# VHH binders against FAS1 domain-containing protein YDR262W: the designs that were tried, part 3

Target 1, 246 residues: FAS1 domain-containing protein YDR262W, of Saccharomyces cerevisiae (q12331)
Amino acid sequence: KNVVNLITFKDSNGKLHKRLAPEEIPPRLHNSQVNSYPLGYKGMRDFSRPAVNLDDILGTQQRKQQEFLAELSPLSLESKLSLVNEVQIFASYVRNDVETYNKVSDPNEDLIIIAPTNRAVSQLTLKPWQFPNNIDKLESDGATEKELDTAIQENISKFVRSHIVVYNDDKNSYKKVSPGCTLLQSIDFTESKKSDSETGGDILLKKEGEVYYVASSRDEKFHAVESIENGSNGVILMVDFTLVGP
Below, E stands for the ipSAE of ESMFold2; O stands for the ipSAE of OpenDDE; V2 stands for 0.75 times the mean of E and O plus 0.25 times the DockQ between their complexes.

## First folded at step 1 (VHH)

Design k2 (framework vhh_8k46_1)
Fold by ESMFold2-Fast, scan of step 1:
Structure k2 (fold): chain B 246 residues (1-246), chain A 124 residues (1-124)
Amino acid sequence: as target 1 above (246 residues)
Amino acid sequence: AVQLQASGGGFVQPGGSLRLSCAASGFTFSSYAMGWFRQAPGKEREFVSAISGSGGSTYYADSVKGRFTISRDNSKNTVYLQMNSLRAEDTATYYCAARLGYSYGSRPYEYDYWGQGTQVTVSS
């Protein structure tokens, strides 16, 4: 981009300063092209099988799943996100949330990442760092650099964590809403709750025929999963919408 | 013990106004997003409005946007729903609900605690 997005903030002397918006930060160099086992991996793994079994979660037959899934690889989800051109905006937000970024590269995690395409993110009326905290209003009200940084970081963390599910291999942990439809909990959902008696969720996953669909439980508007990428520590489901918006 | 007490319902004519209140106790009120839901006889419970723990963010269903205003007073552990330009289709039992964390939810199953209903009847 020739013109970059900047945000303004006031220092303790009332002077205005500018800095790059989060999505303008260049991606760091990754060893994603190195075909090696992630740190902490032990023993032999069957890469012909996905780390997360979507059909098992849904209680559907596993027939023809291999025809839809991308080729399995020992690459981590962090490496896979770095390589999938269609989700690079989302991937840049993941890198801005240190806790989640570390989780995405952790070989001991099993994650389901609902990754919105560049088009899906670009169609939002506000950028992910601008909601739900109203950054423009905070800026116009004279918020300090620290107040803006905190609000922006909360926005980024919420956006990123609302798209990632920590997979639990205990099938009984997933609430089946209807045949072939299961309610899942994002990291944002689980972190907002301190109770162990959780029966709610914010993401709906279903299968009709051979196609997977995802919806926010907020509106139940299902979108087809455009592609599936399997990593060593989970799966990426690419979709044409965002699970949270302005 | 957690308690949510909804009040302020009643009978109003179309075009009238009502203010609902929900008094909370037994939890750290400012740590919870608060929501209002309504349920008409024979229908599912539907989302009306929500407010973040700090009160800085508010959310509305399309059917009530511009007519209803949600607010909260964390010093009084109370959330309010100001309902203006009421219509016959607003007739329902109104429920308040609490969701732990800064994120609001639009589905009943996303909420942790529920209050008693308060009946709103809009009729001529």
Scores: ipSAE 0.000, ipTM 0.099, lowest interface PAE 19.5, mean pLDDT 75

Design k3 (framework vhh_8k46_1)
Fold by ESMFold2-Fast, scan of step 1:
Structure k3 (fold): chain B 246 residues (1-246), chain A 124 residues (1-124)
Amino acid sequence: as target 1 above (246 residues)
Amino acid sequence: AVQLQASGGGFVQPGGSLRLSCAASGRTFSSYAMGWFRQAPGKEREFVSAISGSGGSTYYADSVKGRFTISRDNSKNTVYLQMNSLRAEDTATYYCAAKPYYGSGSYLREYDYWGQGTQVTVSS
């Protein structure tokens, strides 16, 4: 059973939150080689290679089968999301969040999109637009149309942003938890939590054998990545679960 | 819940124009993606066009691209389908549909609320 450790803390409003707890890194692994490129520097990137290298941030050897099957794609993540039938519900939510859609369409970005399948989204007991803000209760309590629209849009933004990571090819920017396992920060984590730890994260990515796995605080379990799609500005990891839920 | 009322259909000659309206009542119209579908006699219901809730994102079936324009007025809780250069094959009952704040898309099964149809007949 692949489980993860969570820590609980209170924010300034007294609300309890769960976050992934990284393991202590042995000193011999802490002093990884520092890349000479500044964080976020994209102008000198080799555009003949895939935009994102998961094995580099994990410190693992590239999967031989995926390396053989990997294609250099001129298509953007926006185009790829539109073409992958299995993730169209998630893709539709991405299109409804202007800021996130702009990032997915930006050729200067390098993104890791963890895309839940249509099945994974359809099996949720509440739709992504219905949580974490309780829309039915807000409506019953007399919220205005604008207040409801704002709460719904916040729900959608949180859902999509919780599934997207801004990649940096400076591997020292990532917190190694254990060999083959790295703690990542979603856009939601970095943008919504001003008082959170600067070294924390909300997504675990690991590789065991030739299979990639993803975990979040939602269910404390690793889930296998079913397929990988390369785009010109990032990568899509398809999973049969959602990183956040009701 | 959302209630939808489609109107504006009628008889028109080939090359003519019609504007269909879909009036919505109920909750948070601007949060719903809206679509137009049509069903010709003896055929299955097919996608025509869709528009996102808060954005200007629009989608069109290949058969209507360049001829039809979908738009919405959230202040009037109404979505419109402007149909230009009408052809005999556009003859159908036109339905409007809504789904909660997804991208517009052409996936009929994602639409939770459907209006009554409005008949469009294009004949000489």
Scores: ipSAE 0.000, ipTM 0.216, lowest interface PAE 13.2, mean pLDDT 75

Design k4 (framework vhh_8k46_1)
Fold by ESMFold2-Fast, scan of step 1:
Structure k4 (fold): chain B 246 residues (1-246), chain A 126 residues (1-126)
Amino acid sequence: as target 1 above (246 residues)
Amino acid sequence: AVQLQASGGGFVQPGGSLRLSCAASGFTFSSYAMGWFRQAPGKEREFVSAISGSGGSTYYADSVKGRFTISRDNSKNTVYLQMNSLRAEDTATYYCAAGRYYYGSGSYRPSAYDYWGQGTQVTVSS
């Protein structure tokens, strides 16, 4: 079953918002202090292994060590994003956001990048720089060049940050929600509301057999991870959908 | 120090061709979108063409589409504008610019560009 449940709530203006509803929460995870695990550890890494171990997060069976070592790469995530033809539109947006680009190029970071394909981005009804701020309306209403540039940059930043999880942040956490399924927090989630970031998340990651799946609050489906690239400072999961949309 | 050096302008008759070059230094060239803009006397700077950092995406103003071709050589830190079937209306000072890749309409605005070169004059006259 690749369908997920979304929780709907209203803000102070009566506008409806959707969040991921985990299928179940393990009984031992019953409050924010008990229910959170460190995503990673900022310290001396074992460079003979990938920076991020998805199977440890999920509690699933690891690949044989020989196959695991064959997937190691000395190339950084920045270099890997630049070389993967299928994600070049997303990679261009990452380069446009200075803060996110600095994280992607930082050898001391350990990141999970959920990278949408060129196809997935191209199928959006609005381009990532056009939402959630309505750029066409702002321009029609007489916004200045500076105001338009600020709104466009905010849109780009929100789009790319919604696709990246910081693994080696002692203040970040993951929550096991069902067997082989874990709730993660994107950079956008952790930066937008600090108090909410302690108890929830906006990305579901699961493993079924040998296939990884990702879901978000945008739609009601798990989407298969099409490829995985290990870099020196994290991992790239390529998916044929975007985690946020118009 | 950042420098953009435009060259290749000159006098040409209608229907003729010119190739403009813009040599860049002082920044990571492949990480920046490159654009060409032009300005005729008494008018605002107008977008002509843009190319992404990788060279995979190109953009053209409707007035030049099918006549002009933008390209880049990242090994030489140079962007080019091949101008064919030139018209009197193409007479202007042509400027090259480097900036963040905003994607779409952002690449058409002068404010999207961080660095600007000196112009090269193109005059199309019989």
Scores: ipSAE 0.000, ipTM 0.135, lowest interface PAE 16.3, mean pLDDT 75

Design k5 (framework vhh_8k46_1)
Fold by ESMFold2-Fast, scan of step 1:
Structure k5 (fold): chain B 246 residues (1-246), chain A 121 residues (1-121)
Amino acid sequence: as target 1 above (246 residues)
Amino acid sequence: AVQLQASGGGFVQPGGSLRLSCAASGFTFDDYAMGWFRQAPGKEREFVSAISWSGGSTYYADSVKGRFTISRDNSKNTVYLQMNSLRAEDTATYYCAARRGWLPTSSYDYWGQGTQVTVSS
């Protein structure tokens, strides 16, 4: 709930930028991994940078001025994930992937986190640490403790990274599938792209009326975004399904 | 109105080649995935091949992999199916179809009238 008022301005290219009002900047907005720097320095988020804007990604026309204004929480996405009870299972997996956890805590990142609910994760036939590497088979085939731990960590990282998009403020980086529908690339997709890509992304985002919908590009089964939480370094979209499964 | 016009069918001997074309109008072609389907007499319609809106991804039924090639020219609003090493089992009416979205085997929004391909000695 701890949102702050934003100052908005347009640059010479017509792009909307957002920053915290000086009187709204809380002392020490940092996590333990960042040195305390003034705004505009490397260890603190530059709030004058373009904020995550889903409508800009989708190319949708904004009808009201309030659609241009975002509420920016002083809390990081890491802190926000810890506070949202409905996504605690997913949040626990994020904490178990050190590289992704560091991105979620980084004030210089801008992320879109598609966070599955506890219910969505609990309905999977296998837990996220059990796929796509078959842990039971590896164990029966005589894998070492280190090999099992590595395979489990790979499973966790793939699951977590399949649900996180690094926001790019260059709208030409996004592929529009249809009006109001855009193809996004998860972190897992961008890392796997080094060997072969059959498509330009793995996540579909669309807007119908005032409701956002998300689908895996694999099956195109759209689910409504149940809630949106703003962090200082991105946005969390809560959904009732998982983008990858067994 | 939306229109898909398939052409290029005809009679060919086994081992021969044909190129099918599908000219699209009445929608934003560049935003649509395009697919080819076929239906032989007394059989259900089956998937043959599909191409993404950008042309960057192509998909093929197992029965045609290595023999057929799908391509598109977005400047001409046309999708093509190059059919090589044709077999008697490829005899069917071929339909082009268009859909918004990425899964090539999902429901298609628009369908063409079809073009007949007959492979016979």
Scores: ipSAE 0.000, ipTM 0.126, lowest interface PAE 16.3, mean pLDDT 76

Design k6 (framework vhh_8k46_1; at its last look DockQ between E and O 0.03; V2 from the best seeds 0.00; counts 0 for: pae E 13.9 > 2, unsure alone 63.6 < 65, placed apart)
Fold by ESMFold2-Fast, scan of step 1:
Structure k6 (fold): chain B 246 residues (1-246), chain A 122 residues (1-122)
Amino acid sequence: as target 1 above (246 residues)
Amino acid sequence: AVQLQASGGGFVQPGGSLRLSCAASGRTFSNYAMGWFRQAPGKEREFVSAITWSGGSTYYADSVKGRFTISRDNSKNTVYLQMNSLRAEDTATYYCAADFSRLYYGTEYDYWGQGTQVTVSS
């Protein structure tokens, strides 16, 4: 096989094992991705570090990260999504799912939104409302208007919820799988669980140097995070791929 | 919860082949990464092979790479381990394990099956 990278980890008995790493994006020596902050903000903070939220997921306390986000960006994730031109297609899908939009607007949530760019969504062979339910087939099989609307809404909800993680002190929302690499559960994945004891996930987040990477079950490859936007109730990671697809 | 049953073990001469099966119960089998582990008498359990939820990625211990092949059939809720060119040092009880994860296969799995014994001798 073509996979060459190995990740070292310990089992429950303390024994070290090696596994083949997911295919990685080549290192970006010139990549100076910096967190976006409101123009004119004079926090006098050290901006040489990634968002505190991501550092907490990879190694520290969640409570301190939430306080830090409020200082860096008083705007909610709802407001932030509306201001980021590069993710407007995704943002429009979020607005079409009432329950998810309410979470994005909730100041008591702490969310990680992995937002695909307009380019990433536009490159899909089917639009998000067309999968995984096959709308064309349902229509040809004689589905009613109400049945089609329900299937379309289910597709939209699945697409949106597959890109959002609810982050909190409950460690079922994340699992450290190796140094600097954490497994996360999307809302869609969490709704698929049969038992609270199931601690797996469908999203990998890792940091190499100063660059963050995300992988999903769709292609099982790490993609660099292009930009990070901090909100009062979470963080937005902009990526050039979709976490689920046709 | 997922219940796992490993089968297909037995006695085989060096150079022979065996195919192990791991049958899983539960509708959510396709959400699980699956792994094979083995334990020889008096030794710690060691990783053998793993497969992601879709079968899109497979992983092998260096000691079995090129000889063993892991595969899955999500329609039958089953994972297979095809073992070729067996050696005396492959003698062990083989266990299948499931982690409710589409990406992670690791060694700290959520569910473990009963073992199936493989003995390689002449």
Scores: ipSAE 0.130, ipTM 0.575, lowest interface PAE 5.0, mean pLDDT 76
Fold by OpenDDE, look of step 2:
Structure k6 (fold): chain B 246 residues (1-246), chain A 122 residues (1-122)
Amino acid sequence: as target 1 above (246 residues)
Amino acid sequence: AVQLQASGGGFVQPGGSLRLSCAASGRTFSNYAMGWFRQAPGKEREFVSAITWSGGSTYYADSVKGRFTISRDNSKNTVYLQMNSLRAEDTATYYCAADFSRLYYGTEYDYWGQGTQVTVSS
């Protein structure tokens, strides 16, 4: 069920409009509440599965302390996202995409989440649910409630899925483009590729020294990763930009 | 419908300050970019300032840069325009507007409030 609450209002001309209700930032999940989330996946990670290793992906061979932390963390990325205050807006959107939420909650997935900071999301001219489908235009064109809801959900999904990579150790999920630089495929990219693009990916990841950098393949503007959080089923890279925008 | 009510206008001497407020009705204030416009007698309405839904980005006309500051409080459904170092040429009726899209500099905002008069005179 679409967790998106739409509010209907009539303008001065009697025209009906649909708008998303104010977004409530979910409260910080206390450790005790982590288990109460209706997580579709109650299972433990298969320990025979190696944790996502960024250095392996990049070919930089530096076993950092991060691998150790990933192995020790029993918490899924879903739980970790709930604990990182700086990315709560993004986390809320993830929760509104049920399919992605389930994936992020699955302890046997391997994900790279490029999580934009609250600041980064707040700097956007439009909210993530307002693009790329132009909701206002749809309304003006007489879109039904269902059509509007669908468009909104599509916007949310596209935003969220553009920031998450499913890592598969089959060499199909990433391509090394230069030493220390790897091209990754977001979920959105993977879903869209079925139709048009011979491009190998949409997200660039590189490491210089001890710092990781992320860029969109569209503009190749690299931004430093501000922090890294390890989960049982992947890694969160916190960045002060969004990979997609209006 | 989003209703906008502007207030805070008045008479001020050159170099003085005023703070305008615009209160919005409804529950969807945070979905809109907010803008301030002004219209002087015999002149066209012109863009003054705008702020994105979260306040993360602000925009100003060149004529008011460094003097005016736009801000918003989404908890109060209110947008503000702090006007400092006011000049005679700032005399105008000021209008608050709400826009669902990115039309920051344009005049095609979705909703407009009633104007509040600002007069800068010695």
Scores: ipSAE 0.276, ipTM 0.695, lowest interface PAE 1.7, mean pLDDT 82
Fold by ESMFold2, look of step 2:
Structure k6 (fold): chain B 246 residues (1-246), chain A 122 residues (1-122)
Amino acid sequence: as target 1 above (246 residues)
Amino acid sequence: AVQLQASGGGFVQPGGSLRLSCAASGRTFSNYAMGWFRQAPGKEREFVSAITWSGGSTYYADSVKGRFTISRDNSKNTVYLQMNSLRAEDTATYYCAADFSRLYYGTEYDYWGQGTQVTVSS
């Protein structure tokens, strides 16, 4: 019936193993889905809002008009995230964080998603649901199912929210550090603030030449953005590393 | 933790049918596969079939395509394996499993149920 997608890998002993790739969550059908929010917002972007433009965020010049015309009919970030095979592990974690998924699905949000590749997530020594709360230890110490579920959800949410920036004027989501280098605040950083006056950020975005780079502000180790996917409500920057880890 | 209960195994003659069940309890995550694996004595554990929680997309090993059908019942958090046209080579302990992510460094699914024995013999 369906195409079988098996992933082959070697462990540290050289033994070959086969694993199934997770299936994407399909986008909900526009006609058949009732995405009823309390306010009833369902689907059209405010036409007065410009698309997210990385050069504006960085303070660099913009001269790629042919590519701009191709973006006049873009899919949502929800659709883009679901369709880009290279980031499907991260996409599945985004789906598990309902609050963040609602933002990704909202045509009136503007997001910058730093999406780690499947390889980057798979190289972690612990899976995103296993840190920073130590799930094995909590279970061994007799944690209830409710306590384990809460800890797992916190782990997933922190991982996902560390990779996503809400870009809007009402939130001070970025601060230019120098020409071509900007400090961003992830959702996780914003939610972890002690006070509204706290400044700084956890993500560095840099442009050198025609290439974009991303680093954690903690180690400032820049990695090139491997590809950029433009959506109707933001952009996805694909990177071969994770901004947080065990 | 996720708990998986497999049942429905037994003895059957070649050409017969069995229906295995795997009930999942505890917390489960969307976008993750539930699967069936089998292991005969002295052999490596092998993949049989998988289904996602997202919409019932299904996957099968070549050795069982057309004979086995995986399905799920969302109201009962239960996955089924309908096994038709059984052969002696299908004799094994069948395990259900849940996988919440792709494991780069692992050799198996994240959670495993106890096996249920299937024996195909005259």
Scores: ipSAE 0.000, ipTM 0.227, lowest interface PAE 13.9, mean pLDDT 74
ESMFold2 (binder alone), look of step 2: mean pLDDT 77; pTM 0.778

Design k7 (framework vhh_8k46_1; at its last look DockQ between E and O 0.01; V2 from the best seeds 0.00; counts 0 for: pae E 15.5 > 2, placed apart)
Fold by ESMFold2, look of step 2:
Structure k7 (fold): chain B 246 residues (1-246), chain A 122 residues (1-122)
Amino acid sequence: as target 1 above (246 residues)
Amino acid sequence: AVQLQASGGGFVQPGGSLRLSCAASGFTFSRYAMGWFRQAPGKEREFVSAISSSGGSTYYADSVKGRFTISRDNSKNTVYLQMNSLRAEDTATYYCAKDLYWGSDSYYFDYWGQGTQVTVSS
């Protein structure tokens, strides 16, 4: 399946455990159960803010495409992410991380989402909820159910946040390292850095010809972006690999 | 693929010296901090030393300060550990490691190269 959901099971002592079911699709939420401001955000997008433009971020010369692309993509990244069939497993993990989902839903947050395909996530030897915290080891070491649930949520959040960049108007979320190649900071990198002035990043973005490429700083192995979905508050880059893994 | 190959280990008498090398490939070496770790049989892995991406800052575990010196040659993609005044307690497999993040001296090491054995015995 392409969706992650919570399941409950009993151990030999009758104790209940909750785990994320790998690759299962949760039921879609109907509007009768969702308020006008999901996850608590308010307001309308400030349309004086320019749309996220990868060529501007890369420092490459660009034809008059920026304003046209913004006008063609009125849907939010929340809407786009839910509609792209090839990334529904990743989208389900995003919905499980409330803080990140609030950013995806916020019209005044500008995001670059590097979305691994269902194939890329399914090929991982451990599911995103199983690393980097070793859930099996924690359970065998006698961790409480609350400790296990916390560790699982931390794993999911780190996986999701390693794939999403918050782009700010003052351009602190990226650093051009050469023409056509830019170093990006994921949400996870930003939350892990030791000071506000720390430089560096965990994601490389480049453009060669008309094709965009993404790499993890771990191995600098570039993968072609397979498709791009433009939204009102950012862009989704679909890739056939994960930026972090076991 | 990232490759870290440590070498230069061997048998040495107490008080002797060894120089370890770690050849790196598969990434932009000059952009990452590098480190040395060691593990004796039956013990947990222990931090030994680290060096910034430029080589301008060095760090040492208390147990090796004054005896070990870390260095790097970015033109050769190699990090070194000069070990002097060796003691029996320095006996271990020594691993080199790469910092996780490009362009940052974060010192979060998650990959160990293939190690080299150092044995200090009479």
Scores: ipSAE 0.006, ipTM 0.396, lowest interface PAE 10.5, mean pLDDT 78
Fold by OpenDDE, look of step 2:
Structure k7 (fold): chain B 246 residues (1-246), chain A 122 residues (1-122)
Amino acid sequence: as target 1 above (246 residues)
Amino acid sequence: AVQLQASGGGFVQPGGSLRLSCAASGFTFSRYAMGWFRQAPGKEREFVSAISSSGGSTYYADSVKGRFTISRDNSKNTVYLQMNSLRAEDTATYYCAKDLYWGSDSYYFDYWGQGTQVTVSS
């Protein structure tokens, strides 16, 4: 279902707004329920596939020691996202983008998820479903519910896909832009056929010392990764900012 | 795709001058250092000059120092090489080059465009 079920509510000023219907938000996977949710486990991960290694992506020499410790979490990124309380708003949006949800649930994918904290998302002047398509304007202009839903879905999709990188072990998809800094392509970037653009990517990843940093290529303002979670099919980098904004 | 198109080569007498231009496309020009290389027949390609992304820093091979001047116009995505007091030994195919990294203090050129021939002969 590519359709987001939205409910309409009035704010204190009588303005109509849309929000995700609660029933459309999958329940939080409690540790005890991780095994019970038929989460679209498209099977078991091929263990012959190397885990996503950030240091490898960055070309930083510390190859040898971390190869041994990458305890591949048996849980997919989808499951991991559900367990990270600090990024539940983002996780809820991921769930609302079916295609992306399927990817993050696929044990045979390799993904880097730049997950903004709840705080980061909440600090936005607009909610992720409200931009870049101006939902208020569309509504004011008399857009149909279908049109609004489409626009909202597009906004959600763009927001989510701007924070997720597909790692194809193809070094060609990633470019080192400076020592210890790599330019990555989000799913949104790739889908927008901007791959041939002058920018070559939209997400910057670097490592200084033991700390990873992420930035948008737009402003190159680096933010420290606050925590890293490993999944069977990739890694989650929790950051206290959003890569895209209104 | 990265494209570098060099132009401005030709025949000149010793002591003469030429100005090479390289038009760049396919990347954010202002982020990358640019350089010039040259290759004479039977010789290896050699570094001639480089300029930082902002144009604030320039580098020259000893053989061309004081005679050649590298510059750039980021608004035009172009790097230039003014060659003065040309010598027979300057005869070579000249190549424009792009740095591998942006914002780097060390230049590692990874891409060369098509060359332009410079011939210095009496």
Scores: ipSAE 0.020, ipTM 0.342, lowest interface PAE 6.0, mean pLDDT 82
Fold by ESMFold2-Fast, scan of step 1:
Structure k7 (fold): chain B 246 residues (1-246), chain A 122 residues (1-122)
Amino acid sequence: as target 1 above (246 residues)
Amino acid sequence: AVQLQASGGGFVQPGGSLRLSCAASGFTFSRYAMGWFRQAPGKEREFVSAISSSGGSTYYADSVKGRFTISRDNSKNTVYLQMNSLRAEDTATYYCAKDLYWGSDSYYFDYWGQGTQVTVSS
């Protein structure tokens, strides 16, 4: 029977944390192409960090009751995505983007994943790997197989990263757009932003009554969040649309 | 749904003037940069002008600078392009464009609608 080795470290605030020792991570990784990031961060969640709280982001008045309705989940977002049948197409794209998959698997991240349903992805006129780079046009223009592979991977990364927000526990970091509505920045937005884009964003999160709504800032068409799944390192908001499309 | 309705095109002689309008609906107009693009037959779509969400900053392609003026009225959800000293080379379909991102003034534009045809000929 194998023993699990933990290492203890102290953060800048003097709080003690536990992580899996590096040698405990490799048995879960079968790919020799795996980079050093998963080995450095694939430990235990820092339980001193506050959990993702959507109502803190929105600045809505909420009674303490809501904090007690947030279920404590021992399962990571990666595990949750694997278990939620309705988002398996999206989950498969997440698994095919190494950097995003590593972030979703990292217990020291706090993420908001806006996960489109299988139906939502299937209703797109082009598959996620076919836009925004026009693969058919690149092929007809004489692109090499390597160039096509690169463009396809860029499309997948952009699609996946456009649906994931890195949670910030500083409530003042979020831009209030209107009452009960806050502007969020996806990972794709933050990686692509110009120096003057600090106050902008690509995702709108809104709450009306007890229902959360999400819109792409590109068209501001709000869709109700169908369900919320809590993971140990964030939340999954299941929606019937995609935030980016052809 | 996002809708941008461009209008005001037509036939004009060289040296003439036209004012294009773009009526916007389906989004918070005052929070997006707006732009004008044009496409002549057999050519790629080219940038003409852009205006920030507040109207405080304007940008022009070298080919139109000093002749065209972009403006907006956020109370009317409308962006305008005043075209003076028109040349045969300005003949194109003119498209109104909306920035991709709320409040960012990124100037990454999506084109919307059918555009409005401008023909400059004697």
Scores: ipSAE 0.415, ipTM 0.752, lowest interface PAE 2.4, mean pLDDT 80
ESMFold2 (binder alone), look of step 2: mean pLDDT 81; pTM 0.808
ESMFold2, look of step 4: ipSAE 0.000; ipTM 0.170
ESMFold2 (binder alone), look of step 4: mean pLDDT 82; pTM 0.813
OpenDDE, look of step 4: ipSAE 0.008; ipTM 0.240

